# Ledger of designs, part 37: VHH binders against q9m2c9

Target 1, 358 residues: q9m2c9
Amino acid sequence: MACIVEDPQRAGQSNETQIALISGVPDDISKSCLARVPREYHMAMKCVSRRWRDFVCSDEMCDYRNEFNLAESWIYALCRDISGGVFLHMLNPFSSRRSWKRINDYPYIPMREGMGFAVLGKRLFVLGGCGWLEDATDEIYCYDAAMNTWFDVVPPLSTKRCYFACETLDGKIIAIGGLGLNPNAKRTWDIYDPLTRTCKSCSDVNIVPEMEDSFVMDGRIYIRGGVGGSSTAVYSASSGIWERMDDDMASGWRGPAVVVAGDLYVLDQTFGAKLTMWCKDTRMWIHIGKLSQLVMKQPCRLVSIGNSIFVIGKDCSTVVIDVENVRKNKMNGVMVCSSIPKTWDDDIDVISCKSVAI
Below, E stands for the ipSAE of ESMFold2; O stands for the ipSAE of OpenDDE; V2 stands for 0.75 times the mean of E and O plus 0.25 times the DockQ between their complexes.

## First folded at step 11 (VHH; framework vhh_7nfr_2)

Design a89 (at its last look DockQ between E and O 0.01; V2 from the best seeds 0.00; counts 0 for: pae O 13.1 > 2, placed apart)
Fold by OpenDDE, look of step 11:
Structure a89 (fold): chain B 358 residues (1-358), chain A 122 residues (1-122)
Amino acid sequence: as target 1 above (358 residues)
Amino acid sequence: QVQLQESGGGLVQPGGSLRLSCAASGFTFSNYYMSWVRQAPGEGREWVSAISGSGGSTYYADSVKGRFTIARDNVKNTLYLLMDSLKSDDTAVYYCARSTYEKGYEYLFDIWGQGTQVTVSS
């Protein structure tokens, strides 16, 4: 998603003798070398020179890192503090000092609720939202994780939305249902393509009202809504059709959901905190383990990196579950987890969490 | 069952203070805007204050701005209204209400409490 912020300044790149990225080293080799630098140092790299900055922030850098399997996934949380401000927080889960860090203030109207949060490539998108005295918006804001900068020049949604499901599928952002200007918005979805900068609006009566949760699995978008999450639907991008979700599968969707390595996990909070997994073969929910309620500060959001599930709750209190280990080591039903404590004193609510690999 | 239950009303002198509480049950409290609405004798219902699900955003009617403070405890599923500098005109039944969002309809509510009487009199 090239938010091609056409930096107007790129026009004047006169024949300045392309200063080598690294003196005495061919650029291709230099790029390869730079791409191998750990993500934690990318900010410092951007300070070396303009050319370094440009490269580090480029899609080319991402390509190199992906090619070499060097991409590192960091977790981003859209959070709201007691002031009502909306902020982006970041966690490097691989750091020796596992701590959440607040990123730059949300540059725009901070007092919004019901926003969508999506990731495409190296970019995070905040979509829509509303306030008590503010109507739903169609605005889209973009944060580039490599540039560490917000962009405000993003084509809007076709439909103003708040409290909608937001997912990424096939390089597109899908905004589903919600409330807004159009009373029928709850039965519509938008397909936003950042590459073409186009947004297409569609409608389907099978879209469930009052969205509570969503996830993507096997090229499909699953949504849950209605009173007590009683209504579910599945969207297939290939067919463009919304269908009813399998009843057996739906019955176990009783909390935040996350997909890990193609498998669906749900943190069932109906009786304690239980991690459950949907087995596609048997069409049954399998109990994986129990999480102590003491370590969970609701409301919780889930995000996965590799084989790990991050349970992120109030104040960004984080529990890390290694799914593979838990599946192998059923220690009397209690999961062995690691925790990352909150790092600030203020009450922070986690709205949504996503991971970005760079 | 979705329920709202107000408490804390009573008789107070002008210039006095009261704290109203509303206990919520039967729904995810933190997911909803909550409001206080009052109804004076012989008058219609008047919106007083609203607070977002997270509590980060608060809104007040002009008539109570600077005097009333809305708050919520999402752990306790409780909505509060701190009323300071009370006036005779504040005499009303105060209702807790779950707010709904719809464009153009600023004060839509789907769930109401039974109300609590606030009387400001010398």
Scores: ipSAE 0.000, ipTM 0.231, lowest interface PAE 13.1, mean pLDDT 84
Fold by ESMFold2, look of step 11:
Structure a89 (fold): chain B 358 residues (1-358), chain A 122 residues (1-122)
Amino acid sequence: as target 1 above (358 residues)
Amino acid sequence: QVQLQESGGGLVQPGGSLRLSCAASGFTFSNYYMSWVRQAPGEGREWVSAISGSGGSTYYADSVKGRFTIARDNVKNTLYLLMDSLKSDDTAVYYCARSTYEKGYEYLFDIWGQGTQVTVSS
C-alpha cells in the first residue's frame, strides 16, 4: 500500500503553529496515508510523534478507515480464570500467526459475574455485574482498543443490574432486565447514550424473560430466556416497542447466535454442536454442518467477521467457519473450517466475545 | 506521575458563586480534553462540563448550562469551573478528570483528582 505525497502551492495549511504530520505534506493527505497502514502496525506508528499518536488513537482515524473500507476487525474475548479474575484476550484474525494475546489490565472488576459486554466504535464496555456477597452494581468500564487502555465511564447505569441482556443498537448501549436490589430491575432497561452523556431508564411490566442470550438483527434486539427459547422478546430501539418473537424462529434458537450479512446463524446445542441458519422465506432452520466436540469445549461463543463465523470455546479454542457458500446457495453438508490454537492460560472460560473494527 | 488537584470548594448560600481550580502536572495539559464531574451523597457520578485541549470548545450538562463556565489556562496548566447562581441541587464533591475523547464526547476518564466539596445551603 502506497500514498503519493504532493505539495500544493496554496493549499493544505490553515494553522502556522501546528507541526505537520508529515513534513511538507498537507494534513489531509498525511491522514489519508496514515489511515491506509494495516492495523497490526498501529502500535509502532504511535512512537513516531505526538501528532501521530493522537491521530492513530483518535475517533477520526477509526471513522476514516471505516469510510474507505479499510477497517480491520479484531476479536476480543472477555475471560475468567479459575481464580475468578476477569481479563481480555485479543485475536488478530488477519495475522499469519493467528494466536490469542492476553490483555490483563482490568483493575476494577474483581470477581464480578453477570456483566454486560458491548462494543461502540473502537471501544469495549463492561457494564454492571455482581460480586460474591455484593448486590449488582451500576459501574461501567471501557477498554479503548486504539489506545489499548482501560477507562472509567461516567455516567453509570441508571439501574444496578447483573445477568442482563446487553447490546449496541443505533450508537447506544442497551442494558435490559436482570437482577439487583431494585425489585423491578428485571422489568427495566437502560439506554446509554455516549453522544448526550446520559443514561436513561425505561420500564414496562412485560419485558423480562430470564436472560440467557441476545442478538441484534435488522434494528431490533432479540432476547431469549429459559431453556430452548421458551421465553423470547424482541425490542425495537427506535420506537421502544416490545414484540413477540416468531415461534418458528425461536424454536431453533438453542445456543449462541450471530448475524452474518442479515442472516441469523445459531450453534444448536440440542443434539451435538450443529451450525444452523434461519431462512426467512421458508420460515425454517437450515442445517449447515456439525462441529467436532473433540476440538470445542463448552461454553462456546460466536462472533462474525465478513463471511466468517468464529466459534470460541474454553481456553479460547477457536474454529473459523466460512459461510460464503451458504450465501451463494451451495451447501452439501460440508463446512469450510479452519482452527486457531487454544491459549496456554489453563482453565479459561469465555464470558463473551465481540469484534472491534479499527 | 500524572496528578490532578482540585481546590476552591466550600459552603455557599443559594444564589452564590464559587470558582473551582484544578492544577495539573505530569502530562502535556493542552493535549487533553478536561472535565468536571460531580457526585452528590448517595448518588452516582454525573458529568458536569468539558473543555477541549485548546479551550476552543466547551460543553455543559443541561442542569448547569447558563450558570457554570468551564475555562482553562494552558500556560499555568490549570482547569477552572466558575459556578454562579448555585442551588441546593449543586451540592456535591466536584472532581477534575482527564478525558480521552477529543470530539466533545467526554464520558471516558483515566485520571481523577481527589475532589473538592461544594455545599449549597442556608
Scores: ipSAE 0.303, ipTM 0.742, lowest interface PAE 3.7, mean pLDDT 81
ESMFold2 (binder alone), look of step 11: mean pLDDT 86; pTM 0.877

Design a90 (at its last look DockQ between E and O 0.66; V2 from the best seeds 0.00; counts 0 for: pae E 4.1 > 2)
Fold by OpenDDE, look of step 11:
Structure a90 (fold): chain B 358 residues (1-358), chain A 122 residues (1-122)
Amino acid sequence: as target 1 above (358 residues)
Amino acid sequence: QVQLQESGGGLVQPGGSLRLSCAASGFTFSNYYMSWVRQAPGEGREWVSAISGSGGSTYYADSVKGRFTIARDNVKNTLYLLMDSLKSDDTAVYYCARSTYESGYEWLFDIWGQGTQVTVSS
């Protein structure tokens, strides 16, 4: 029995003559129409009326857009500037004016390091971290992409964490390992469930220390850590157990990783910048292509939208790789990529990147 | 400017009662869920109670259920927390917090008060 958490807010709508969303149009039709408006105009839509604002910011809007296949994925980058300030940047990759935009300043704690970055639905989460003078935190902040607003989240993480792996799996945020005041934190993971508003802590000795990278594939979380990324582990939510990662697979995990349409891609930066793909059938890493060092500003992070990989480096310099095209065009050479230049004068480091579809 | 200001905290004996108030300004108070959140020394923030904009719906953490009562006066733009049968474990700084507009997520807050200290001690 799916406890339909009755949105308690639906009950108290007093008979105030609900002003129609669109005059003379039934609300269901109005909603359908509004849902078809491109994402770039949603901010303007919120200015039309309170009802428009509420609808645009609602889960219902997301449902309509998903139903009609209208959801647009934008890229969000958690960035640090030279002052140590942490900021969220946004990119509409499909805009004619492809440029990064800084979102509202991180409202709460500037100069954090080792934060987790996760996406659930239309919301981005910034978790944990440590300051220059501060120990690891358990704080969770949420940015709602539809509302364009930051929130504090309660309850916090069960364990204070810094430099930990953070992933989303089955509607939950998983915070894995890291450093903190608790020496055992490195062998624990937290499961944050927004539906139940609970955070549970678990422990497993197979969790690798000193997290460097993570990704989700086929319902499992892969983590890499240790000295030089020598240790790997795999978590299955179904079993609740951490296992050792396949050695052949682990051997090719030599840089930022991203999953595209179920396939694992790694930007191997050991000798230049090589995009490699893990072939599940052959259990081998396949060389896909090379990126020019001229276009890549390390450190880089990867995010995928559709069949495209976005390589985002220093100053949010972005290279876009069409994986399908590259796979078809076995060019023994440098991959043909599109680039999005940096838009800021200041040096910024990209900490993490995620995409949000709304 | 959006502001929340808590009051009513203090020292109380176990089994005693206390009433907290939160004065809200700078926004349409009745349009928002309001919550009480507490933070004990050395602990993380804990959600305590929430009330809908109209006051028609109230929610409580298990730890305070049956002992605490949340209320609001939308005319006075004030949130209340009546705390009965107080225990030592209730010792914390209590914060008033605003939830999202018409959001079912009481665990998301965008505005906080400064907090008021509640100490339960014999």
Scores: ipSAE 0.256, ipTM 0.667, lowest interface PAE 1.5, mean pLDDT 86
Fold by ESMFold2, look of step 11:
Structure a90 (fold): chain B 358 residues (1-358), chain A 122 residues (1-122)
Amino acid sequence: as target 1 above (358 residues)
Amino acid sequence: QVQLQESGGGLVQPGGSLRLSCAASGFTFSNYYMSWVRQAPGEGREWVSAISGSGGSTYYADSVKGRFTIARDNVKNTLYLLMDSLKSDDTAVYYCARSTYESGYEWLFDIWGQGTQVTVSS
């Protein structure tokens, strides 16, 4: 039973003080229609009116699309050019002409290394980092993928850091370990909560001091670090406790990792390019398939959308693997891959990749 | 030219009061959530308070609730922060900042003022 009862005969007049989204249509119906438009057309919708732009860019529209399973994931690559400038490339994987597009740079993220990169809702966050003559920073910048614009973020990190693990878990961004002039950065992690606009710092003498790679699975952050990835650790956000990683899982984590539908995949490039999967039930690594050496330039980054793994190398050269189809056909030895051309901007290093669903 | 210009900072004794002003120009002021953000010596920037475009909704950090009041005059395009019961912990540079059109983005800013110093002497 509703706590607030409204007159249904007059519900459509709730917006009489402003211009309707669609003339002659109640705003709640208009919003339902607009929220169902495919993401590729959202830029055009923002040009119709200020009210349309505000709605298309809103959390309300994003929440509606997620609730009704309409959200579409696009890939964003954090890149560095030959001059050391940091910028984003974006890929719409559902476009008929799949190509990477450069996003306008934020003018104050030049020449930084060791930055964190995280996604929360419709937003991408670039955190921390350091330069050749600059100490580690606590600064956070945000790209809002719905508004297509950059923002300064307040508050900053509690701890200045670079070369750290950075993941999103339970609506929070967690920055773990890393380097800086402050030796405590190695033993701390920051929990950034945008809902409460807080960043709190935690410490534990037993955390892994150097970070090489990370992923999130089953409410936990898995971290590989140390010389050649020799150290591993698991952070459980629900308890704030550091745990040991399964020795068999750790032994097979020899390259970039991604989680697809709850299953961990790793690209092992030690001897060619092999995709393996951690099987939870049997506690063993399963060989999924071999990638063509000719299209895979190290280092590679992995991101998933649906049943597809996107393997993104130098200059954003990309190979797409449908892991569901590969798993179903594994006895036949066939690995189905497709490719996406590299960017026209030569000599681009890909620092990290994430997907944003809107 | 989009601009924000703060004024009204100064020295005040603990328990005192101060009023900050921020003159806005170059944009439709009433369309935007506006915020006050402060930076204490040796600290990062901290969000203090926000107000909706119409002035109908106000938001405050826990550290200032009940002591600070945010207000706006959409005719004069001016944002205000009325600061009462000031404490030494309130010593900071106070910035006026423009947020997005929506609530919940009081921590994302695209336009900043120059800042005004508030000092609460011990």
Scores: ipSAE 0.267, ipTM 0.726, lowest interface PAE 4.1, mean pLDDT 82
ESMFold2 (binder alone), look of step 11: mean pLDDT 88; pTM 0.884

Design a91 (at its last look DockQ between E and O 0.48; V2 from the best seeds 0.00; counts 0 for: pae E 4.9 > 2)
Fold by ESMFold2, look of step 11:
Structure a91 (fold): chain B 358 residues (1-358), chain A 122 residues (1-122)
Amino acid sequence: as target 1 above (358 residues)
Amino acid sequence: QVQLQESGGGLVQPGGSLRLSCAASGFTFSNYYMSWVRQAPGEGREWVSAISGSGGSTYYADSVKGRFTIARDNVKNTLYLLMDSLKSDDTAVYYCARSTYESGYEFLFDIWGQGTQVTVSS
């Protein structure tokens, strides 16, 4: 590709001046080519030019890759070390060298407990939380996975909270219940809309006050609370109303949950570790298989990519379950799974895991 | 050393006007989106306005549309906020903030000034 001599006065011009991405190639074609490069090489692409760096880091590239089914999901684990420091580990599950890497791109977030962790597009959000001597906060921090940098987020949550459910639904982050200086936080939820730069606070007496776990399925947020004899609730974004969870569905929710291709899976840890699936057609829980305790350190977090469930335990020790293959590849009722070794960081607790597709 | 220094705040009557300035140093100013963010006493920070690196695109919160104008001078490395028709609700500390990118869903900030007080008092 032939280079052209650029006007020296164009140095420092913004992206709005539309300097060609590749000399002699229409920008639409150039962007189509660049967007098809595998994610593991995106860091190298950022070194080519300012226009390439801006495009690789842009929402436009992420949106293009999603539109054309080119997006690659990497896993991010929010972790805590023995000193109480909070940080991220990242895993590229498509690499032949699958190993967890610590993200050291920014000073550590203040030591906090009970933080929310959510994904919106190429960005990871850490919300709220409290400290040993500090009450709940409304602060929000963002890690941009394309830029590999941390940012402050404005506005903050409407309600200071910790130990709350936190999920993404319809382009918004929903922070539900929990604890804080305001005793009414238990019965409220915040709807954080980054597009309008607003945070709306809502209330309902049906909200479970002590949050234990949550998941999103079919446009609804499901919540389980453990205190007071265990209770469940469902938030429907289309109606804005809280509803009772199906009793049969709730009865099988006895551990961490994940949704794969529209189907709910739960790792039931009450009597060993076994994977079950909610069959919506028959309204029954189906036994999928047992997970060997010898290869898995508990407690576990679940995240899915494609038809694979990643079971992530202490020190980021990880087992990968291909749900299409496990029914035919069991040995003595135990699922045949691959594993990813633990991280080199000693004594790491995994608070939450999410995937980011870029 | 990256620095943002606001100035031009003060006391003004309702309906009055004020111009804020933010001097930038230690980075290539024209490469970055810049924003004004305000914080009223006892409240969280509220985004006010943003401008692209070239100055070609400007954005405003609904609460200030038609009353405030953001501008930049990339030769002097200075960001401005021209505030007209001021109301008591505009009383706040106004911060100059650097964004590293624009998002269609939110604005994110990595560098902040120390702020300048604007007080609208009848």
Scores: ipSAE 0.178, ipTM 0.688, lowest interface PAE 4.9, mean pLDDT 81
Fold by OpenDDE, look of step 11:
Structure a91 (fold): chain B 358 residues (1-358), chain A 122 residues (1-122)
Amino acid sequence: as target 1 above (358 residues)
Amino acid sequence: QVQLQESGGGLVQPGGSLRLSCAASGFTFSNYYMSWVRQAPGEGREWVSAISGSGGSTYYADSVKGRFTIARDNVKNTLYLLMDSLKSDDTAVYYCARSTYESGYEFLFDIWGQGTQVTVSS
């Protein structure tokens, strides 16, 4: 419940004849109508009027769309090109013309590596990172998906970090471990709370020293690090403590991970590309299917929308796996997947992928 | 062109007062939250204060609460920061920054001024 702190003084806004959103239509009805417009047209809507723009970009719009179950999830990929430049790419997976689009240039993040990527609501956050010639940073940038605009975020991270795990939990961004000027950074995590506008640093010896991968499941953050991903830890926000991950679960975490409808899936790339699922009841990893190596360009990242897993690899080559279909069709063979081709001529590495629903 | 220009910085003794101004141009000033952000030497940027477009709502960091007052003149397109009871820890470059038009997101900034130096020293 975003406490819409109703600015009580909005009452004194002068009778400027608030131009109706839609002529002859009450605003509440207008808003309801506007909220039903597909996301692909929101850019055009913003061009109609200032009031339209403001509404389309507002949290109110998101609330309406969520209420009516109209929110559309798009995929965002943080990518690096051959020049070392970092760019944000976007995919509408439900479009008839499925193509990746480059979003407006990140104005100020030349050649950063090891950045965190997180989503809160309609906003994407890029955190930290380091350059070839630059030490780790504490900088945070925000892309508002509705506004299609980049923002600087203040305050920065409490600790300068690169190659750290970054997750969202309970409305907060959690930056975990990584490298930096401070050697203790490896055993610390930052909690960024946008509501309080604070970033708090905490420490725990159970944090793995070299972060490789992370995911959130059942209100907990799972991290993997160490040489070859040999070390794992689990964070619970309720306890504020890091614990060791279950050994059986950890043993099957051999690649990019994603949570779909509460279940953990891992793309095991040790011997080809195998999709595996963690069964909570049996505490066993279940083989779901195999991906053709022909369609996968490593390194790959995973993101889920609904019951679909998107495997996004080099040049944003994308394979879509319907988990429900694959589970039903226990095919001992290669999973039937759909593919989205790369649209760029240049070599692009995918650093991280997230979905934003608006 | 959207622009913010700070002024009013300087050297002041502990316990002294200073008034900062920020002139805004190139956008509808009254539609945006405006903030003061400061950066001390060797430190990260710190949010200091924010004010709503209408001026009806003001926010302060705990470190400056009770000492600093943010104000705006929408006719003059100017943001102000009245700083009283200044301390050595207040020494920083102070930036004027434009936030969003929405409440609750005063920590997001898309436009910055060049900053003005405030030095509090005996």
Scores: ipSAE 0.720, ipTM 0.882, lowest interface PAE 0.5, mean pLDDT 88
ESMFold2 (binder alone), look of step 11: mean pLDDT 86; pTM 0.871

Design a92 (at its last look DockQ between E and O 0.54; V2 from the best seeds 0.00; counts 0 for: pae O 12.8 > 2)
Fold by ESMFold2, look of step 11:
Structure a92 (fold): chain B 358 residues (1-358), chain A 122 residues (1-122)
Amino acid sequence: as target 1 above (358 residues)
Amino acid sequence: QVQLQESGGGLVQPGGSLRLSCAASGFTFSNYYMSWVRQAPGEGREWVSAISGSGGSTYYADSVKGRFTIARDNVKNTLYLLMDSLKSDDTAVYYCARSTWDSGYEYLFDIWGQGTQVTVSS
């Protein structure tokens, strides 16, 4: 649907009465109907009127869709182009022609490395980082996936940091460890709470050095660091304690990790590309299958949607693994997977990938 | 040209009062939530206060609640911050910032003013 020019008579009516979202329909019913429209049409809905744009972009609509299990997860890849600029690619995995689309609008984002990337609700956060000539920063930028707009975020992190673990837990963004001119960054974590507009800094000697990777499972944040991933730790929000990770579980964490329906999967790239799964009951790693190197450009990032793992490599080249069916449909020990072509953009480095449900 | 221009900063004694103004141009002022954000030397930016497009809803950081009052004049396209009972901890550059038309975005900003210095010292 093409954008329309708002009727001046309707705009004038807002001074005394609320203009209806849909003529002849109470607004609460209209909102229920609009919230049920598939996400692929939300851009067109924003062009109908200012009231439609405001509702489509609102937390109210996102909350309604999540409450009623209407939310649709799209994948966002934080990327760097050949000029060093940071931007997003987006993938609608439910489209009949699945392809990556570059997000056309962005504010200037400095040339940075070691940034955190986290999701909270409909919003993607890019945190911290450093550069060749720049010390670590505490700055935070936010991309709102409903508004398709970048924002500056206040407050910043409490601790300037780069090359740190960054995860979302219990409605908060947690930035853990890393590097910075401030020597305290190694053993601290920042808890960013957008609802209270605060950032709290905590310290703990059990935080591992030299962050490599992290994931969230069962209300806990798992981190891996040290030389060759030799150190691990686990944070539980319920206890407030950093603990040692189970040795058997840690032994198989040798590559990017993702959680699918409560089960931990790791793409072990030490000696090829092999997908493994942690079996909670037996405390053993189960071999799922090999991933063909012909379809993947490393390094890879993992994102899950439903029972599917999206393996995203350089230039956003993507392989989709359906974990329920992949053991049944192997060819010479290699998993049979679908693929999504790389973008036609410039030579693209993929920094991190997350899904956003709206 | 979208612009925000702050004024009214200066030197004031502890316990004193000051009024900041922010002139807005280049957009429909009444459609947007507006905020005051401050930055003390060597520190990060701190959100201070926000006001809805109509002026019907106001929000304050705990550190300033009861002492500061945010207001807007949609005829003059001007945002205000009335600062009473000033403390040394209030010393900062104060920025006028535009948020969105939607509530719950008071920590997200797309347009900033140049800032005005407020110094509270004896």
Scores: ipSAE 0.436, ipTM 0.805, lowest interface PAE 2.4, mean pLDDT 83
Fold by OpenDDE, look of step 11:
Structure a92 (fold): chain B 358 residues (1-358), chain A 122 residues (1-122)
Amino acid sequence: as target 1 above (358 residues)
Amino acid sequence: QVQLQESGGGLVQPGGSLRLSCAASGFTFSNYYMSWVRQAPGEGREWVSAISGSGGSTYYADSVKGRFTIARDNVKNTLYLLMDSLKSDDTAVYYCARSTWDSGYEYLFDIWGQGTQVTVSS
């Protein structure tokens, strides 16, 4: 019996004469209209009224926007400054001003390292981590992109983790391996389900130690770890089993990875900066193009929106690669890219990047 | 400033009763879902109970169901937790927390109190 945790807030809607969202307009029409407002104005919308705020922040709003194909993907970067402080930065890649903005300070966990960063729906999750004076934690924090607010999340992870792989799969957050007080944590993964509010811990000997990178493709989680990234594993949620990654595929995983429209791209940084693609049919890595080292500030993270790859490096310097264009227009092997400059004076390291569509 | 302040914690014998209070300030108390969360030594935080803004709906963790009662006084801006039939396993720091407006995520909290210690010992 799936305890349908009845939305406790639905029961208390006293018959207060629900002030219409828009005077003289049925609510369904009003909602449809509001949902069509560009994301950049949602903050202003929340200031109109309580009802507007509630709607803009609701899942219903997201549903409307998805239905109408109005959802806009913004990039969020978990960053560390020179002081060791951790901050969330946001970029609207489609804005005319294209500038990174610092979001409110991470409210509860300053100077953590080895945190997981995941996205589910309109929410970003920061998981685990360790501090200079603190051991690994099991704490989970949530930033709601619609509300622009941080939350503490209960329950925590089943296992305290630092420097672990973190991915989203099938509506769940998967925390894999890492370091912690429990030596067995290296060979475990947690499945956090925000819907059921449960965290389950599992173990598998095939989990690689010392996580370096991870990605999700075709319903599977790929992880790379070990000395120099020599060890790889693949998890299937359907089977619940970790398997060894294909050797041919693993051989080309030599940098940050991102999946675009079902295809795997890797920024190979072993000799310059080369974008490579894994061809599933031929089981070969294909060279797509070369990035200028002048435009890339390592360490870099990758995130994709549509057919574009965002390469985000130090100080949130960003290079945008249109994969479709690059495939069509090979100019002497150098990719034509657009760049977004850093906006901060301080040195910022990018820990992780994700996109949120609202 | 938005603030939550817990009180009423203490030492109690097994089978005893305790009443916790949480005073809220700096926000419209009646508009928010409120929760009690506890943390035992060496353990993570555990959700205990929640109550709707109006007080019309209450929720309990299985571990405390039938023993604990959550209530609120919106005039006094105070949240309560009546704890009956206390057990040693109930020993924890108890926190008052404000829930988000998102009814779908009852375990998301944006404001916490400092907590009050409850110790159940013989």
Scores: ipSAE 0.000, ipTM 0.259, lowest interface PAE 12.8, mean pLDDT 84
ESMFold2 (binder alone), look of step 11: mean pLDDT 85; pTM 0.870

